# VH-VL binders against Probable pyridoxal 5'-phosphate synthase subunit pdx2 (pdx2), part 35

Target 1, 248 residues: Probable pyridoxal 5'-phosphate synthase subunit pdx2 (pdx2), of Dictyostelium discoideum (Social amoeba) (q54j48)
Amino acid sequence: MEELIEENNIKIGVLALQGGFKEHVEMVKSIKHCFSECENKYKYSIIVQEVKSVSDIKKLNPHGIILPGGESTSMAIIASSNNDGENIFTFLKEYIKQGNFIWGTCAGSIMLSNNVDGQKVGGQSLIGGLDVLISRNYFGRQIDSFETKINLNLKFSKNNNNSILLENFEAIFIRAPAILDVIDKENVEIIGEYIVTKKDGTKEKVITAVKQNNIIASVFHPELTNDNRFHQYFVQLVLNNHLIKIKI
Key: E = the ipSAE of ESMFold2; O = the ipSAE of OpenDDE; V2 = 0.75 times the mean of E and O plus 0.25 times the DockQ between their complexes.

## First folded at step 21 (VH-VL; framework fv_refanezumab)

Design u2 (from q4 with heavy chain Y33W, light chain W56Y; at its last look DockQ between E and O 0.83; V2 from the best seeds 0.75)
Fold by ESMFold2, look of step 21:
Structure u2 (fold): chain C 248 residues (1-248), chain A 121 residues (1-121), chain B 112 residues (1-112)
Amino acid sequence: as target 1 above (248 residues)
Amino acid sequence: QVQLVQSGSELKKPGASVKVSCKASGYTFTSYWMNWVRQAPGQGLEWMGWIRTETGNPYYADDFKGRFVFSLDTSVSTAYLQISSLKAEDTAVYYCARRDTWDYSGYLDYWGQGTLVTVSS
Amino acid sequence: DIVMTQSPDSLAVSLGERATINCKSSQSVLYSSNNKNYLAWYQQKPGQPPKLLIYYASTLESGVPDRFSGSGSGTDFTLTISSLQAEDVAVYYCQQYYSWYTFGQGTKLEIK
């Protein structure tokens, strides 16, 4: 097949149903350079657009989609109500299966998870695909919001040679979920963790961000900070995947 | 001293129900998940699932979805296993076992003494 | 879905001699994110519940005699009793906790 290298636009959709989609758009727009471990060998530009329907997604034909945080029940209802005969979440299941990149933040990470703690038969609509166990409101029962510094081990491939450690990354948690277990440890890489000290002094380590191939999830809100490096990470993953598809 | 003390043996007829209790002591009950493990006479160990003691949310292994119900009473630090519509093949020793939560680990560090449930007509 | 297969099903070992029990998983239980093998060993003496001996393949649980050791990585694991004592008569189970939980079928250890 013919090379398509002259198409240098990386197209990012931000699902704009509810929640913090505007903040994600601004963070992607703020990206000025390739992430530090990636070779600066390719010219590209970033196009970011809000997408509100299956039609919007098809028109943009994005290389990656960001699924923002917000109220997950409201987003599931809106996804079902605004379709021209197709549920947005059903479309996104196929989008993921085709190898396109998706990143869910907070409520978005819940919607991508295969195992949601306390999920009932016939409960809230989910996209699925991420094989973890997530707890919807892990932090919010006692503390609605907090900020802390965490380390993020950004993974670009399955080997350690292609990872970057971000120390003291500002993580904002707002009624946030937590990933309590990884079900498919072969394919799910841990990017971020947090240590909870319980009232009895017992410590529990929970997972705050993961990558399963083309699925990225974070329970914190990087879009609410001044640090766009997680957005850079996602865009770099999308770019790398695009270059592989056009055989570069 | 961590201790899990289970209710006594049960003899039941097919179609009846049974409720096995597992009382925890020596640690904070809601800090650790509780698992249930079955062992039929002369057979190996079979994991049934767990219950999150903080939330009461259960997870059931595929073979145990339906007639098996996990529950809690946190006021007395007790986990329960209820089996409805008992069948002869439910005859087994049922163990509760504590799961550590550090480092997303799942080994079972403390076990109850077991409860023999016998289902016979 | 991970199948745990132990060998042998049964063995008899003389007092003071070394006993070796093998456990093989149908897929690797080594988690690359933390380089830990998600494998445990349990001892079940006659008429008693299982007792944790070893977790993460080679870490000895507190209060377990140092004659017990675990080794191996990935798919192949070994429980070793360096000098068999009469009290070690039991069925031994390996267990993966890599993806949910499954137990091996057990290995019955007897005094020869």
Scores: ipSAE 0.717, ipTM 0.865, lowest interface PAE 1.1, mean pLDDT 88
Fold by OpenDDE, look of step 21:
Structure u2 (fold): chain C 248 residues (1-248), chain A 121 residues (1-121), chain B 112 residues (1-112)
Amino acid sequence: as target 1 above (248 residues)
Amino acid sequence: QVQLVQSGSELKKPGASVKVSCKASGYTFTSYWMNWVRQAPGQGLEWMGWIRTETGNPYYADDFKGRFVFSLDTSVSTAYLQISSLKAEDTAVYYCARRDTWDYSGYLDYWGQGTLVTVSS
Amino acid sequence: DIVMTQSPDSLAVSLGERATINCKSSQSVLYSSNNKNYLAWYQQKPGQPPKLLIYYASTLESGVPDRFSGSGSGTDFTLTISSLQAEDVAVYYCQQYYSWYTFGQGTKLEIK
């Protein structure tokens, strides 16, 4: 029997060191509805805040964190880790291990990846947790920055076949990385793909977004569009997880 | 026609180095990853790792970290395997093999003829 | 690491008869995202490099005779030669590329 539940507050932190963190915040704020799983079933409110430090994150105690893109973001994170009493990377690693949701966009996806092309195998990823092989600035070597339409298969659970296919989703790639391979195919689900036509006319399929349990990564920038459905997806994942935790 | 042509057999002393070449033709070299596979005499196949021909970035399997170096000369569509500090157990046929990168599949569709490296005192 | 185990280690089959080689993976190599089995079969004749026969468990590589076929899913796979020919004498390897790369130990196929 499906019953309406009381209003729940979902807290989302957006790491606001560099990059498009403002756009992410705005996108999350724009979310009015959830997808079919929660529509007319759950009432929830979303609290989204910028977080700049471990202390900010602790204070907010978010159910999910968004890691914005941009190479500058990575640098800023590295810099911040040296200034704060706690290393933000260490914190985020633990944050992920605790089962909290994290979504990395562009550079954020790189930071979450266990295998970065060009880095020493076995080298520690900045944050890690995502068992993929990702290439930095993959598209920079091909098309550079561009916009295209991609299909996204949004999966909400491994245990159910509940997925939503978003066709012709506007995807913005800015010197974007690309996921070249999934290493742990048992746990990593492909959300999006893109067929790249190389300069020589050959084609290669790359992965544009993945989900591994509580880790989501996208190499494109949904925050730079007017389509908040990927943000909705993330928030719903966070919500679903929260509901499970509170045994609703 | 896709072809991978490797350098000839090598006889080396322990402690020496060897560099095996794999020249590709018949396709765009930088569009496909190059893998290396080792086969000891009378033994099975062992994946050693790959090198992304587009970037020159190598990945080494755990057993092949340290003394093994993958490199490229894209100007001549050639991949190289260098083995340093050779040991007797390095005696094997070494294959280069192309990875089909379509659909991030990873199977090896074309192989070089192999290069026998013999390490003997 | 995923371990690939072939059976038998060696097989003798009469000309024109069916040859069957099995390959078992220590874990499933079926990817749920695309429902593909990341399993390949290779043929290696003496003094030659391996040749790709089948990929994704059942897709025949171009140029490979149709007497070769692959079947199976998850952890159990089979390479079948419907009618053994003299030129089919070789060592056959299965390979997973589900998580990195590992090969079976090989199966030596001979004519009885």
Scores: ipSAE 0.814, ipTM 0.907, lowest interface PAE 0.7, mean pLDDT 91
ESMFold2 (binder alone), look of step 21: mean pLDDT 93; pTM 0.943
ESMFold2, look of step 22: ipSAE 0.698; ipTM 0.853
ESMFold2 (binder alone), look of step 22: mean pLDDT 93; pTM 0.942
OpenDDE, look of step 22: ipSAE 0.743; ipTM 0.877

Design u3 (from q4 with light chain Q27K W56Y Y101R; at its last look DockQ between E and O 0.76; V2 from the best seeds 0.00; counts 0 for: pae O 2.5 > 2)
Fold by ESMFold2, look of step 21:
Structure u3 (fold): chain C 248 residues (1-248), chain A 121 residues (1-121), chain B 112 residues (1-112)
Amino acid sequence: as target 1 above (248 residues)
Amino acid sequence: QVQLVQSGSELKKPGASVKVSCKASGYTFTSYYMNWVRQAPGQGLEWMGWIRTETGNPYYADDFKGRFVFSLDTSVSTAYLQISSLKAEDTAVYYCARRDTWDYSGYLDYWGQGTLVTVSS
Amino acid sequence: DIVMTQSPDSLAVSLGERATINCKSSKSVLYSSNNKNYLAWYQQKPGQPPKLLIYYASTLESGVPDRFSGSGSGTDFTLTISSLQAEDVAVYYCQQYYSWRTFGQGTKLEIK
């Protein structure tokens, strides 16, 4: 197996408009190695930077972007009000269409969704691209925040030949949304689910994390834990995509 | 036991409005989506959309955006379908149907008896 | 977006004999994430609302007689009534709930 002479820099942007972007930066910095797929084949390093404008994103030229949690209306307003001459959400729509990787957490997952429950015509601007139905404040209507253990079935390809089960992952939910349905089941893979028990004993299954090709969404906050394995997952996906591009 | 009881038949002239009710009993109304399904005389079933009973947020299938409005009164466990500017082609039986929530893409497990709306000159 | 096509449009079967109704979707309704087919069957007797018979292609709803069964996967599905009874005279609909909802056009089943 031949070693590449030049090291590959994997560049991750963290959108720093509002919310928990600093925690995401620290989690990416804490990554010391990837999942087994890239072991002993290629040399790489991880560069992570906050990005606040289209100009910042262009300068970094990232292979992947993280959209942190926060308040989605505030993020949309800030994205449209910067004086860069370009709306950040409009730029990110194109970034996604070009096949670059993006991961939205909490509010970031709402911004990526094609269908938002209760969205009015002429309502809040969205990035879109993820063909799910999401409810903005699903869990927050019952309790402001909670933590629970969930299983995450990490998916690496559409055919699901490579998957890793993360059992009992500590998931932190803060006024969190939930994915109520997958509209494009052909292309959207379920990574995480959660069962809500209603007062009458009725159970409702909701989706907490998904992957649609280059779009990853999670409704919980892995950046607020000491477990960087979801960040490792995102970086691994970005690395795999980069390796495909440079091999051809 | 789960029951969905709809309001009675309606005979209307073109241009009028109608409001069909669907009263639920035997379960917690706000725990399940309510769907609406249309069936024109001698024709098949056509899904119109749903309303999320917990929030009152509707979703309308493309052909039903506009003159069709879903609403709720959760205090009496009732869903409503309003049709404005009635046309002869709106003549149909309108069903409410409950969606199971165990699966995020649920099937329709309980149906109302249907409400015939007839629109004629 | 997903078109559901049933065959035949009408079927006459002798009492006690097997009835078979087919349903074809324009694209697969098998969700690879959970390996489930998002396909349901409904029975609508004359003058009555539809009644759920089968969900996930092959799971029988509670209270439905075991002479009803569903089979198939992906794009091709079958509803089978093993021994037709008089009360089975109805129109049968398949329905996908893979991406929103779409019904087949219906299959009218009669006693021959």
Scores: ipSAE 0.751, ipTM 0.882, lowest interface PAE 0.9, mean pLDDT 88
Fold by OpenDDE, look of step 21:
Structure u3 (fold): chain C 248 residues (1-248), chain A 121 residues (1-121), chain B 112 residues (1-112)
Amino acid sequence: as target 1 above (248 residues)
Amino acid sequence: QVQLVQSGSELKKPGASVKVSCKASGYTFTSYYMNWVRQAPGQGLEWMGWIRTETGNPYYADDFKGRFVFSLDTSVSTAYLQISSLKAEDTAVYYCARRDTWDYSGYLDYWGQGTLVTVSS
Amino acid sequence: DIVMTQSPDSLAVSLGERATINCKSSKSVLYSSNNKNYLAWYQQKPGQPPKLLIYYASTLESGVPDRFSGSGSGTDFTLTISSLQAEDVAVYYCQQYYSWRTFGQGTKLEIK
């Protein structure tokens, strides 16, 4: 990438109501390289900004949004939706439908999930769009918080030929949820898995990250590590989509 | 040896309630999902849903939302199916079945012997 | 919802002969992420609960005789009994667990 194309600038919004939004911003800012999928003659720049309201999002007009983790974030989002003239959940739903990229971490992943384990029968997701079954605080009942190494299969397209395997990626789980099942296996791609060893010695495999079209979810906190490759992945997805839209 | 032992046959009137039990043994009860499957007389198998034994969180198939309640007593490794406001159409054999938890699999590897619930006026 | 359709509804096969039961799904149950078919086969004898025979379309459950085999991918699957035994008289069900869970209507297998 030699030539900077201003039109290829990628804008990323990080929802900054509460939680680790600062860490996400810093991770995005730290991105200097892209994966093979972005190898072209042109260089792009990344603009990342905190957004706290629908108005902020509209002003930024981001190509992608990061939903940080933390239950506090969820609560803050709920609270904000009541104060703003426009409901942020409604906006984000539409934002997703428009094909814009969104990435939810931890609590953010729960908000994006269509099926939440333990939710009321007939209950609706806050944002939705991700056809998975996710369990709140899955690890809270076992290991409250922990760090481990996981493998991530970063898929940039539905074609298996455009994937990058990240081995031994440092994954931080904080009272983390877990994706228990993929409902729409046609469109949902598994990015990461983790084998949980239970107290009785039995093992259970859970999903740690998924991608469904323009929706990405991770139950772990890559923003709390020094490894920005997942952020790179997200930004590259956003970039790839943007380039397609502008027919470059 | 994994075993699922269900409660005995039930005869109920329409409008009544029934509670079927499924006692598990031979494995860690809370480590596996428990599913319920209905089979009307002479008919096929219908998946009703499951309960996550670790948390007690149930999921109900669309046709089994409302009158059907999955519950647990983990102290005795038992899952329960409660059906309220019974109808004649609820007449069936109800099975509990363990779901393997590995690899997000949804196949049912062990089954109870079934409980016949007959609803008749 | 994915609909599972078995064929035939009933089948009579002579002892020692091959029995073949087909199962079709209204949607592919092949998961591209792991290249697995989320399809299982069950055997149910009269007065008994179903018994798992095969999962992931072709993996034989432990303890199941090797005369049973599963094949197929995507939307078309087949359960084969290479040499029918008297104890194989039962109703057989296919089940997808690709998206939630759905059973086929069953195939009754009898001795000719």
Scores: ipSAE 0.417, ipTM 0.776, lowest interface PAE 2.5, mean pLDDT 89
ESMFold2 (binder alone), look of step 21: mean pLDDT 92; pTM 0.933

Design u4 (from n1 with heavy chain Y59T T65K; at its last look DockQ between E and O 0.59; V2 from the best seeds 0.00; counts 0 for: pae O 5.7 > 2)
Fold by OpenDDE, look of step 21:
Structure u4 (fold): chain C 248 residues (1-248), chain A 121 residues (1-121), chain B 112 residues (1-112)
Amino acid sequence: as target 1 above (248 residues)
Amino acid sequence: QVQLVQSGSELKKPGASVKVSCKASGYTFTSYYMNWVRQAPGQGLEWMGWIRTETGNPTYADDFKGRFVFSLDTSVSTAYLQISSLKAEDTAVYYCARRDTWDYSGYLDYWGQGTLVTVSS
Amino acid sequence: DIVMTQSPDSLAVSLGERATINCKSSQSVLYSSNNKNYLAWYQQKPGQPPKLLIYWASTLESGVPDRFSGSGSGTDFTLTISSLQAEDVAVYYCQQYYSWYTFGQGTKLEIK
């Protein structure tokens, strides 16, 4: 059992340049349970560490990375890429291609998106990989920041039988982006949606979270709540993938 | 009643610029995407891109990058298509078309009457 | 890019007879998450803009006569006019909006 626990250690890196990286770390640390039946079969531990550079990431060799939100985070990442011996964006692109899991929140979701509202189709993304159209500051033009409850359909696989529905999940939006459209509907799964009531009283549905293979994006900030279920979801995905790789 | 009314036909020389207008009425202009579709004479429909009327942010299809500019005047519920450095190949009818964004649908439910732009020396 | 191919390019049908237009996509436009086909049909009469007829492959747009119907799923779709009327003479286009927007090349429908 001890050997199993050691072997099944899940390492999560949180990019800690700027933003709510501390909150993410705390949320991951708070995880005690998994969503799937794996808890009955497997024992695992979670190791979470802040990473600030490519060297840090390499040293940790995480199974998953959380990319925190905040525009300032994006800028910090850009700045760090210029100062490091290795470009962090290039690294993360490869990291994703290798099948490692990444979760972007808010600004992180923008960085992962292949298409940003206001750009040309097929425009260059900082990291990319997520085939959605995202608006950078959707809610800033409507409601700057707000809290609401949303439903999340957490899919652990393409099989619809392996999903859980979280109802009334507390979602915090801070000058939040919004996913406006899914471009690759073959591979992108919608996790959450929200009906926005605009200032003029009209309503519009936006996507709040998506999953494409090993890429997760959310435009809200689960790390700012007391609900770690989305973090659990991410870790569970990472765990499931890890178990597959080690053929357990 | 939803209506999209476009500006009249244009005759331009190569190298010139043209600006086509699409005035919307009968609905909340800023709540929808406005798409532009090109149709060359005797040819099919080509999606050019869209502009989000809420933010004014344009997205251009790959074939319509550079010389094509989408813009808005929300005060008069009007979308514009500007084509610069016109070429003979730009001769076409240009349509504005509304996208219903409620269910992330891409079908275009309302269309302008079209604007013929003829480019000839 | 998803390529839409219609067949035939043109057809002539007698008044009162059934007209059938096919549309094939290079890849499936069925979204597994909602089980919807991101496919629309348009009618374009001479000198007029396209008019939306069908969306989600089979949903009839408001105001469109019920002689029009759409069917199919995945990659193969069909527009059917159960009883052709004189006013149905037009070019018909299918359109996918699964991944960006792409139109079929059009099918010209005439009276035989």
Scores: ipSAE 0.016, ipTM 0.568, lowest interface PAE 5.7, mean pLDDT 87
Fold by ESMFold2, look of step 21:
Structure u4 (fold): chain C 248 residues (1-248), chain A 121 residues (1-121), chain B 112 residues (1-112)
Amino acid sequence: as target 1 above (248 residues)
Amino acid sequence: QVQLVQSGSELKKPGASVKVSCKASGYTFTSYYMNWVRQAPGQGLEWMGWIRTETGNPTYADDFKGRFVFSLDTSVSTAYLQISSLKAEDTAVYYCARRDTWDYSGYLDYWGQGTLVTVSS
Amino acid sequence: DIVMTQSPDSLAVSLGERATINCKSSQSVLYSSNNKNYLAWYQQKPGQPPKLLIYWASTLESGVPDRFSGSGSGTDFTLTISSLQAEDVAVYYCQQYYSWYTFGQGTKLEIK
């Protein structure tokens, strides 16, 4: 009997306003495998492009978007200044609401957060959608940058019986934020954590990566390492979502 | 040895303002969030919000956005609650309470003795 | 907002007898990511501030007598006093810290 082969084109946009967008593009291009079922049932190809405007995003029509880190105030200004009469962040709010996937890294995670500790009225514009409390520059006040090994519990569904543990993942923190609290614990899954010991010996546990349905956030920079497994994770989520949408 | 000592009771007229203090001792003030909790006469406890003592950044419950302001003086390990444009319904005991910072959310492990604010003509 | 409902609103229990106070949340306060119940119990004696008794639904705070215990998970929780003492006359509150904070309406405990 003839096997069924369906080719699935996965289109990933990398928002190229500021920051490490080139590194993200290269990491996505380096993906040879995904975590599940692509090897067993379906062929797919990955198309990755930098996107700088709403027009670029519409032309690509991506299934998922990576929002790199950078200086968040500068990114918000650029997003509003040179659009086709539409703010990129306003467009991304709708993109998320429609169930499309987005992953924010570092400053990108701040922009996706519903609650930013110390945010002022009239301050930086946000995309929102992620129901956490995030602290801008949490690690940057202590140490400008550092690397450490962390464990990442990659979640593909809300049930705990569908996850992959990445042990000793190299995490690079550069003036990084930290998630201080999860507001919607029903829908936000914790992927990564980090424990800070203060000078008086008290400890604070902060969150370094989360998933809320189609929104992924991480405060570290996986694009600056040799390990593309977090990019594989994001692409796998995008692929899974695409397969569900084309099959009832 | 952890102690939270609040300022004394206040009698105010509608339209005035009040500032309640909460002085902490026996621990590192900047290592724990400070919460404010209201209890109207004969009623239960109502969370008003917290202030992150490390940064001075407040978070207010929805019903307390506007006339209620949290602040700090870390040099004397003191948190403040200021209420402006006082109304009769602001009559209550106001508590400060310390939050444990472990595990992304915490319970209120130590409480001040409370400050009664009475608003009447 | 998560609504916390206590029952009964008040009760009277004889000295030395068991007292049971129930607390129900409008949604689960069990976080699947760490398998913890984000629930605390407080005691408020007349003229005093609340005092923490129990956290994580069942963990006894230091210095609290062992006649106090907490149980339950998800939406249904119980505070138990195994042998009521005169000094246990108070109002008892449950509190969720799962999504922001809310308190139950309180349960007034008296000696019968």
Scores: ipSAE 0.698, ipTM 0.857, lowest interface PAE 1.1, mean pLDDT 88
ESMFold2 (binder alone), look of step 21: mean pLDDT 92; pTM 0.943

